# VH-VL binders against q9h9l3: the designs that were tried, part 9

Target 1, 176 residues: q9h9l3
Amino acid sequence: PRKMVAIDCEMVGTGPKGHVSSLARCSIVNYNGDVLYDEYILPPCHIVDYRTRWSGIRKQHMVNATPFKIARGQILKILTGKIVVGHAIHNDFKALQYFHPKSLTRDTSHIPPLNRKADCPENATMSLKHLTKKLLNRDIQVGKSGHSSVEDAQATMELYKLVEVEWEEHLARNPP

## First folded at step 12 (VH-VL)

Design y36
Fold by ESMFold2, fold request of step 13:
Structure y36 (fold): chain C 176 residues (1-176), chain A 123 residues (1-123), chain B 111 residues (1-111)
Amino acid sequence: as target 1 above (176 residues)
Amino acid sequence: QVQLVQSGAEVKKPGASVKVSCKASGYTFTSYFMHWVRQAPGQGLEWVGWINPYTGDTFYAQKFRGRVTMTRDTSISTAYMELSRLRSDDTAVYYCARSGTYYYDSGPRFDPWGRGTLVTVSS
Amino acid sequence: QAVLTQPPSVSGAPGQRVTISCTGSSSDIGIGYDVHWYQQLPGTAPKLLIYDNSNRPSGVPDRFSGSKSGTSASLAITGLQAEDEADYYCQSYDSSLEGWVFGGGTQLTVL
């Protein structure tokens, strides 16, 4: 059986007018929620907008941050061959510049049974904060200091576990 | 209609450089990777590298690092591949091909392909 | 030295079924990356024939099909026609190379 991890990333704005999203933090947890990786990451380009309200990234975090190329190598080594769970996970893979096999990818923002458990429309894209409050009775992303990628990755794994048996069976019958 | 239109054939001497262009139309140029793939006469397909037209980021196959440069001009939806220090075994048809950028696309398949640009390296 | 291994040639009579194999490794097909197939007619650029192992782009007839198992993939062509005479390439992604990888190509001859 393949091992499973959950990932969450925080991005800052780079490029013209800060419109490009570049990786500035990545957290990976195992099935039990134990932290396997959590690093601040220095983008290869100049940071135009720290996006601190959402990212939690400040200038001081970048002083000793791991350069993107090195961090990417470390992260990909962890992800390779594993089932990777995330929320709107395509954004995380885009920021990593990384192609993960579709058959090994799980996105809690697009799981109809999970939405049903939350009394949400099956094809709606629901926020992690909303699903976590509704299904786990927890408040995440609290306050104005930005998201915690560790907290978000842990919540994502817990949400997936609620539908894991049903969804894995569905995917086995309906390969992506 | 999605199209990739490539520049015309080139004849070069060993040691020279060549720059091939690929103009995209019928889709949002910056939303997809552009790849370059070459095919030597009578041989198979060989991946050269990609460029992300949005960021300008590139990734090259190991064989070509140090000799290939991929660029783009987003104002005219055109990608470029320059290969320097040409050798006779660089003689090939060079194709551009589009792919998705990340997981949320159709993955790392190539669709469409340009018609190819023949580059002949001979003395 | 193609990363993915294909037979160099296959042949069949009109109306027959042919298959073309594509064998990779634990770092490409075997780890879970999808396989794509391209048809290259003489004198033309490759054209996407099958993607994500078994899906057909619009305009590709259902007599072309694909499958994947373990480290290997297969392209099947039923109801073989003279116009199918072409070179066929499989393609995947290899995590150890971080690159797009092709088979060496298979020349299909229609007898």
Scores: ipSAE 0.521, ipTM 0.827, lowest interface PAE 2.5, mean pLDDT 91
Fold by OpenDDE, fold request of step 13:
Structure y36 (fold): chain C 176 residues (1-176), chain A 123 residues (1-123), chain B 111 residues (1-111)
Amino acid sequence: as target 1 above (176 residues)
Amino acid sequence: QVQLVQSGAEVKKPGASVKVSCKASGYTFTSYFMHWVRQAPGQGLEWVGWINPYTGDTFYAQKFRGRVTMTRDTSISTAYMELSRLRSDDTAVYYCARSGTYYYDSGPRFDPWGRGTLVTVSS
Amino acid sequence: QAVLTQPPSVSGAPGQRVTISCTGSSSDIGIGYDVHWYQQLPGTAPKLLIYDNSNRPSGVPDRFSGSKSGTSASLAITGLQAEDEADYYCQSYDSSLEGWVFGGGTQLTVL
């Protein structure tokens, strides 16, 4: 079986009006929650909006941040060939400007059994924070200091574990 | 209505540079990646690289790194591919082609294609 | 030179069924990347024919179908018509090369 990792990325706003979501931090954990990667990343363009309230990214984090192209290469090496679990993971991959195989992608924001387990509508898009609280009885993204991508990645992996068997069987019968 | 209009044929000497343009219309230029693919006479398709017109980020095939430069002018929805230190084996039709930025927006399929720009490199 | 392997040529009579294979490896099709197919009529640019293994864009007849299994993909053309005479290319992504790759192309001749 393929190895499984969970990813969570934080983005900042770049471009003339800060509308571009640029990767500023990426965290990857293995199945056990061990951190495989956690780096601040320097976007190629000037940061207009750090989105600190959500991203947790501050200006000082960019001082020694890893240049995007370098970070991307490092991240892709980790992800290649693995089942990648994330929450609303399309945002992470878009920020990475990377296409991970659909068959190797698991998005916890689009797993009906997970929502069902959390007593949520199966087709609703629930936040990672909500699912984590409901199913793991754990508070993440607490306060106004921004998210911890490591914490979020770990939570994402733990959530997926709750439905892994059922979902993997479903995917086997219904490949994407 | 989506169209990619490429610049005209080029004739270059070995060692020179060529810059091909691709003007996009009928869609939001910055919402899709722009790829460049070339085809030598009587040969198959070869991916050169792509650019994110929104950010300007580029990703090149290993074969062309160091010789190719992709740029864009968002004000006129135009992508450019410049190939330097031209060799005879660079003679090919160069295509621009659009793809999505992720699977939900057409993904990594190339559609549509420009009509191609013939670049001839000869002494 | 091409990363994906296609037969150089295939032929069929009008009305017949032909198939074009596209063989990859564990770093492209085999790793899970989807395959797309392009039709290139003589003297023209490639045109998207099949995307995501088996989907047809609007305007593509249902005579064209695609499939993928393991490290290979296949394009099938039923009810072969004279206008189908063209070059066909498969395309995927190669993780080892960190780039998109094409098959060598298959020239389809309608007899």
Scores: ipSAE 0.924, ipTM 0.958, lowest interface PAE 0.5, mean pLDDT 96
Fold by OpenDDE, fold request of step 13:
Structure y36 (fold): chain C 176 residues (1-176), chain A 123 residues (1-123), chain B 111 residues (1-111)
Amino acid sequence: as target 1 above (176 residues)
Amino acid sequence: QVQLVQSGAEVKKPGASVKVSCKASGYTFTSYFMHWVRQAPGQGLEWVGWINPYTGDTFYAQKFRGRVTMTRDTSISTAYMELSRLRSDDTAVYYCARSGTYYYDSGPRFDPWGRGTLVTVSS
Amino acid sequence: QAVLTQPPSVSGAPGQRVTISCTGSSSDIGIGYDVHWYQQLPGTAPKLLIYDNSNRPSGVPDRFSGSKSGTSASLAITGLQAEDEADYYCQSYDSSLEGWVFGGGTQLTVL
């Protein structure tokens, strides 16, 4: 059996109008919620919008941030060969400019049994915050300091555990 | 129709540099990655690297690191591959090829391909 | 040189079925990366033939099929036609190299 990790990333805006989402923080936790990786990351381009309200990223976090290419290498080493759980994980992988095997990817924003358990439409895209509150009775992304990618990654893993058996069986019968 | 139009054939001396262009049309240039693949005469395909035209980020095969530089000009939807310190075994047809940025947008399959640019390195 | 292993050549008579194997390792196909196949007609650029192991792009006839199991993939061509004479390449991603990789290519001859 493959090891399982959960990932959550925070992005800042780069490019002329800040429309490019660049990786600025990445957190990875193991099955038990232990932090395996948590680093601020320096984008290769000038940051136009820190998106602090959501990302929690501030200018001071970039002073000693890990250069993107270096961070990417570190992250990929952790993810390689593992089942990676994330919420809307395509955004994280896109920011990493990385293709993780589909068969080893779990996106909690697209797991019908998880939505069903939360009394939501199976084909709806629910927020991590909503699912966490509904199913774990836990509040995340609270306050004015922005999101915590560690907290979000941990919540994502806990959510997946609720449907792990059922979903893994489903995937075994219906490989992506 | 999606098209990749590449620059013409090049003849270079050993030690020189060559810069091949690939102009994209029929799709949003910055929404897809651009790969470069070469093929020596009578040989197979060899991946050289890729560039994210949106960000300019590049990733090269280890074999070419230090000698290859990939760039893009978004204003004219053109990708460039420059190979320096050329040697005879760099003689090949160089292809540009498009791929998605993630699985939901075609993923890492290469489609379409340019017609290729022959680069000949000879003394 | 090529990370993925293909037979150098295969042949078949018109109407026959031929298969081309693509053998990888635990760091590419074996780790879970999908396989894509390309057809390269003589004197032309490669063309996408199969993507994500077994899917056909528009315009590719159903006599072409792909499969993947373990560390290997396979391209099958039924009802072989003269126009199928070409080179075929498999492609995947190698995690150890952090890059896309191709097979060595297989030359298909229609007898």
Scores: ipSAE 0.925, ipTM 0.958, lowest interface PAE 0.5, mean pLDDT 96
Fold by ESMFold2, look of step 12:
Structure y36 (fold): chain C 176 residues (1-176), chain A 123 residues (1-123), chain B 111 residues (1-111)
Amino acid sequence: as target 1 above (176 residues)
Amino acid sequence: QVQLVQSGAEVKKPGASVKVSCKASGYTFTSYFMHWVRQAPGQGLEWVGWINPYTGDTFYAQKFRGRVTMTRDTSISTAYMELSRLRSDDTAVYYCARSGTYYYDSGPRFDPWGRGTLVTVSS
Amino acid sequence: QAVLTQPPSVSGAPGQRVTISCTGSSSDIGIGYDVHWYQQLPGTAPKLLIYDNSNRPSGVPDRFSGSKSGTSASLAITGLQAEDEADYYCQSYDSSLEGWVFGGGTQLTVL
């Protein structure tokens, strides 16, 4: 498959003491950065901790949010059969309760050529904010109002484009 | 040494329930899915479902929904599968098997497997 | 009926090469999910033989190999030995079923 999208999710705390991470926003962009999906999502259980400083999620966002089961169906329909790019993308798939083929998954937090371009150790896990500042000269996740999953998904796609040719050739020779 | 130790063989009558246990050792129990797979005598492997031991979330194959319940006790690193309303065609060896999650250690392959628990359903 | 299709049996003489096919659909192997192979000796639990289409776990001889193309996968065994007599299962993930799926199994007989 050749079609490519980027995803980013924001999570809130649910379960005992708010320790379970539950999906509360998901944004998907195409290769050009156009928004294909951007919804606030109501977790199926009580929100204990909105985690607003990082998630950007507030109580008002949940008033008309799409229930998790419905949103998951919409999201999986977009992702199925596509190359999906994300940053620490395991957390996004975990929150979606979704397993995507390894051969169609690209994680910008674990691409050695991308770390090299940023003058970072090849095996280090670097934050999206750091890589975006270093390689794209952009500041994302600014202030204390939390992250924007649209902004983060767009940044993730642009980061992948910097290494796309090299990394796709690597994966073709070394299937994951 | 990663190991899955299952409970002993069971003989049940039709309509009863059975609960099989699978005790894990040698790894972090809550970091991997636990699956149940059954094999009727002389037949192939059939996936029953999984449990995420960290969250307690489960997912069952359609054939078993409404009859199977998977649970776990994280304090003793043990997973359980209970199958109710037993029929003669539920006679099988029931295996537990470990798999990775969404980009943790091993991905969606089964390693290791328990030795299996024979459940015989007969009148 | 098994979700993945395997021949019910294959046979070969010692030293020969045999192959076992595994055919799926556009929602499992065909969409890009990996294929894994298990060997089950009589009276024992299955054991991982090949993972991620072609990788051998430690202790599996290099005369076992796997490949995948399109909606199908293949297990090849060269230099066939009497100890290879077993049942062999392919396994993948199916996105439509949201579940782990197996082939029906192939009984290998060493003549």
Scores: ipSAE 0.546, ipTM 0.834, lowest interface PAE 2.2, mean pLDDT 91

Design y36
Fold by OpenDDE, look of step 12:
Structure y36 (fold): chain C 176 residues (1-176), chain A 123 residues (1-123), chain B 111 residues (1-111)
Amino acid sequence: as target 1 above (176 residues)
Amino acid sequence: QVQLVQSGAEVKKPGASVKVSCKASGYTFTSYFMHWVRQAPGQGLEWVGWINPYTGDTFYAQKFRGRVTMTRDTSISTAYMELSRLRSDDTAVYYCARSGTYYYDSGPRFDPWGRGTLVTVSS
Amino acid sequence: QAVLTQPPSVSGAPGQRVTISCTGSSSDIGIGYDVHWYQQLPGTAPKLLIYDNSNRPSGVPDRFSGSKSGTSASLAITGLQAEDEADYYCQSYDSSLEGWVFGGGTQLTVL
C-alpha cells in the first residue's frame, strides 16, 4: 500500500503587480500528522506582495529561505509515489510547477462525501476552514497573522481520514 | 487560432551556439508552459526542457543541463531556446510545443506544436 | 534509448485494426502518469492524437482509441486508412528523470 501525505503551501505575489503566485512555504505531514517537511522557500523573482494576512509570510522569513529549485527537489522527492492529500491542491502543484499523477491525488475541496458529511452541497467548493470547523470542531486560520501551512496540512489529512474508506472505494471503481 | 511560429533553419559549426525562437499567438502566452522537443534525422522525439513564460522558470532534461538556456520575451510572446557547444549529434529538428500548467487547464499534453526548426551542425 | 518502449513498426491493410503498444516502467506509466499519443505524418510536426490515456481532441476520428493498464498503454486504430500511414509516439512523465519522455516511435505502414 502506498503511503499517504498531506501538503499545504503558502504563496507570495511576484511578477507584475504581484499577480503571480510563487511558492514561499511548503508543509508536508504524514498520515499521523507528523511534519515531514516545513520550509520557507525563496522565489526566484522579486517578491512584490507577501500576502502576509493570508500567507503568514514576512520578509524576515525569506532571509534564510530555501531556494525554490532546491526546495522543489526536496518536496518532489517526498511526494513521488505517494498519495498526496490537499485542499484545492491544484494551487499547490501549480506553484510547485509540478504534475502529480491524478490517480494519486486527493483534493478535499472536491470530495462529495466529505461535503455531505458537513451538510454542504456535494458539488460545492467549501473552504478548509469551514470543513474543519464543521467536521473536526476545530478553528484554523484564526487571527490576522496568516495561515499555518502545517496546521492546514494536518487539518486536511484529518478531514480526508473521515471519508478515506468510502472515497478510496469510490476511486477504485471510478478511477480518474 | 493557436499558432507557434518558429525561426528558420540554422547551419552551425561544432562548438558554436544556436538560438531558436518560437512566437506564440492565439492564446495567452504566459498561461501555458512552453516545451522544446528535438528530433534527429530518422530518429524519435526527445524532450529538451520547458519554460514557464510567466515566471521565467526553466526545467531542463539532465542531458542538456549546462548547454541549454530557455528564455522568453513576454512583450512579443516569444520563447527562445539556445543550445551551446554544439556537436554533430545536435543536428535535429527542434520543436516548440505548448502545454498547460496543470490538469485543469490542458495538462502536460503537448498541443499545438510548432513546425520545427532544422539545426544542422557540421564541420 | 527511449524510456518508453514501442514496436518499431506495424502494418495493416485498409479497413483492418492495428494496435501499437507503449511499455513504460514503475517510474512513469506504472507510477500513475497518463499517456499521450502523437501522430507524425511524413515531413510534418507531431500532432496530438490521444491525451490522458483515452481522450480524443476535436478533429480526431473515433477510430483512434487509447487505453492504459499497469505499466503499459495501447493505441488502437480501426478501419485503417491510407492516410493513417505515419509515425506514432507515446508520451508520459518520468518521475526519476523529472521530465517528459517519449516512446521510440512506431512506423505504421498501410499495405
Scores: ipSAE 0.890, ipTM 0.940, lowest interface PAE 0.6, mean pLDDT 95
Fold by ESMFold2, fold request of step 13:
Order: structure tokens, then C-alpha cells, then sequence
Structure y36 (fold): chain C 176 residues (1-176), chain A 123 residues (1-123), chain B 111 residues (1-111)
């Protein structure tokens, strides 16, 4: 009876030499792919590197962006108590400064049945772009103008649906 | 081997401040949170807060906000907790304890713990 | 006041089984956060005994076991030994407090 959502985030560089990843956009979709949340987010520290080639984040997006503390509160209210699906989702939770229960977390970068469907080694960590192309016949993250976190969250949910029955049964037998 | 070595016992008067240290060894200091947990005589464990040694970010339990400051020196792998405006009910053993960071690293359990620093607040 | 509720004490004779409960709320154990257990021998720091509900660290005997269901967790000790006499604490994470929370502790007496 837990509801399921998918999340994807875009980060910018903060801290020394821009090496710290700080949240600058977050998108959340429901099971059907409908957008529940999509906001640009202003990090609490100085942005050193917008990482625009991958993040799609530009200075103009930060002008009216929601401050991190406020956005975090909104996002956590949506995530609390739900099964949250993501790709390499640790990075998203780190950027949110958030601990989500392991039993409610699904990471499409670490699901052996999903790799098997893509004819990949079960121990490999595959990119979202590769899995989406292989299994959904879609091209995402096209070009170098940055990723769309809405597109990526939607793709992540569709990938999870391909293995949902098998994987949920596996987790029931093998609680994390 | 992973170790947390704490500073020695302190005796303080009400209204003073105390600063307790916790030196880490045997692991990458900046890859884990450092927590402080206290235990008054004959009482249970009470969480005080954490510091992220990499960023310097802190989070304090509401009871201690405005009186506690947590810092670190990454060059010597040492975390510090300073508690100000001491009261007699701050008498406790203060432990440092390590936890993993944000999830996927298997959650917010404490391992290892320091041996504790007794802070006594009396007139 | 402890956020998680434990019985203040339990007792058992050598060789017996004892169980220590830990009850939380819908914002900690009930929402799905794991429970960890610590053993504190007299005069010592706490030591991790059980993590992630049921996992034993290296060196912890299999006579110690843990489980979680609903808003509660349980620590079981079989084959009770004199050296098991200690205080036992459960711990979890609470989303509403955004903080680490402990039980009040349970004093185990070996008769």
C-alpha cells in the first residue's frame, strides 16, 4: 500500500574548486509520470561552477529559485513514507541532506533483473541514458545543453516498472 | 583499526564553557559524520548533534541549539564539541560516535564510539 | 524523555531466553527506519550489538538476534550468560525531529 514516486536532481558545484555537489533542480513524478514537483533551487552557498553542460542550470534560473531550506521542506513532505525510485539515488539524497529508509528506496542503477533485460552484466552500473535507449527505445539527455530532471525522473519510473513485480517480490523475501 | 580518542575529564562551574575533543584514526575522517551523545549519571543516552567533517555543516538537537558549537580540524582528524552556559544538569559523560553519511551507506547507526569524557558542573 | 520506549528492566536465569522491546512512532520505526541496538557494560561506552534490525557485527554471537515489525522492534538473547548483564539501548532515526533517537534503556539482570 505504499505510494511510489520517482526523483531526479540536477546539481551545481559549490565549495573549494566547485567540487561539492549542491542541489539546483529537483523533479518528482508519480507512478504514471505526472509531475508532482519541479523547481529550480538556490543553494545556500556560493555557486562556483554551474556545470551547465550536464545540469542545464544557468544564472537566470537562480534569480527566482526557491531557497534550499524551503525547497527541501517541500520535497521531503512529498518523499516521506513513499517508495522512492531513482538512478544512482544516493547522489540525490546526499544533495537533499536526507535519510530515506532503505526499505522504501529503489535504485535503477543497482537492480540485477533490469541489467539482465538490457543484456548487461548484473554487477555493472549502467547509465540511465544507456538503459533508457536499450529498454525503452528512447533517447534522453540529448545534446550538451544539460539534462532534464523531469525527463530523467519519468524514464527512471518507466524502467522500474519493467522489473517492478520481480524486484518487489525479491525485496519481500530479502528485506534490506 | 578505527579509533576515536577523546580528551580527559573536565570540572567546570555553572555559566562556564567546555570544549571536548575527539581524535579519529584508521579511516577517512571526512567520509563519515561525527556525532556527540551524552549520558547523565544513571540516565540514558541523549543525542546532541552531528558535524560533517568534509563541509563543516552541523545539525544540533533542538534542546542544545544556541548553546552547542561543533567544529573540526581536518588536518589532525579531530572533532570538537563546545557547550556554553553550563548548568548542573549538563553533568554527563560526552561520547563521540561515527555514523555513515546520507543513504545509500546503510543508515545512521553509531560505530565506533569514543570512551567518553566526563564533564562535571558544580559550584 | 526517551523517544523510543523500552522496558526499564528485564531479568533471566543463565541459559534462559529474554526479550527486550523497543516501541516507536509513525515518524521513526513505523515509517520504515531501521533499528539498531547497543550493549553498554558497566563503566564502558556503548557498543554496537545489532544493526539494520537483525544484522550482527563480526564477533557478536548468534544467540543475539533482532527483529522489527510495525512500530516496534525486539532484541532477543538466548542462552543467557552472566556477562550479558548490561544496559541495552535501541536507536533509530526520526523524520519529524530529523534526528537520532534512543530508547530509555533496559537494564538486564542475570539471576
Amino acid sequence: as target 1 above (176 residues)
Amino acid sequence: QVQLVQSGAEVKKPGASVKVSCKASGYTFTSYFMHWVRQAPGQGLEWVGWINPYTGDTFYAQKFRGRVTMTRDTSISTAYMELSRLRSDDTAVYYCARSGTYYYDSGPRFDPWGRGTLVTVSS
Amino acid sequence: QAVLTQPPSVSGAPGQRVTISCTGSSSDIGIGYDVHWYQQLPGTAPKLLIYDNSNRPSGVPDRFSGSKSGTSASLAITGLQAEDEADYYCQSYDSSLEGWVFGGGTQLTVL
Scores: ipSAE 0.604, ipTM 0.863, lowest interface PAE 1.9, mean pLDDT 92

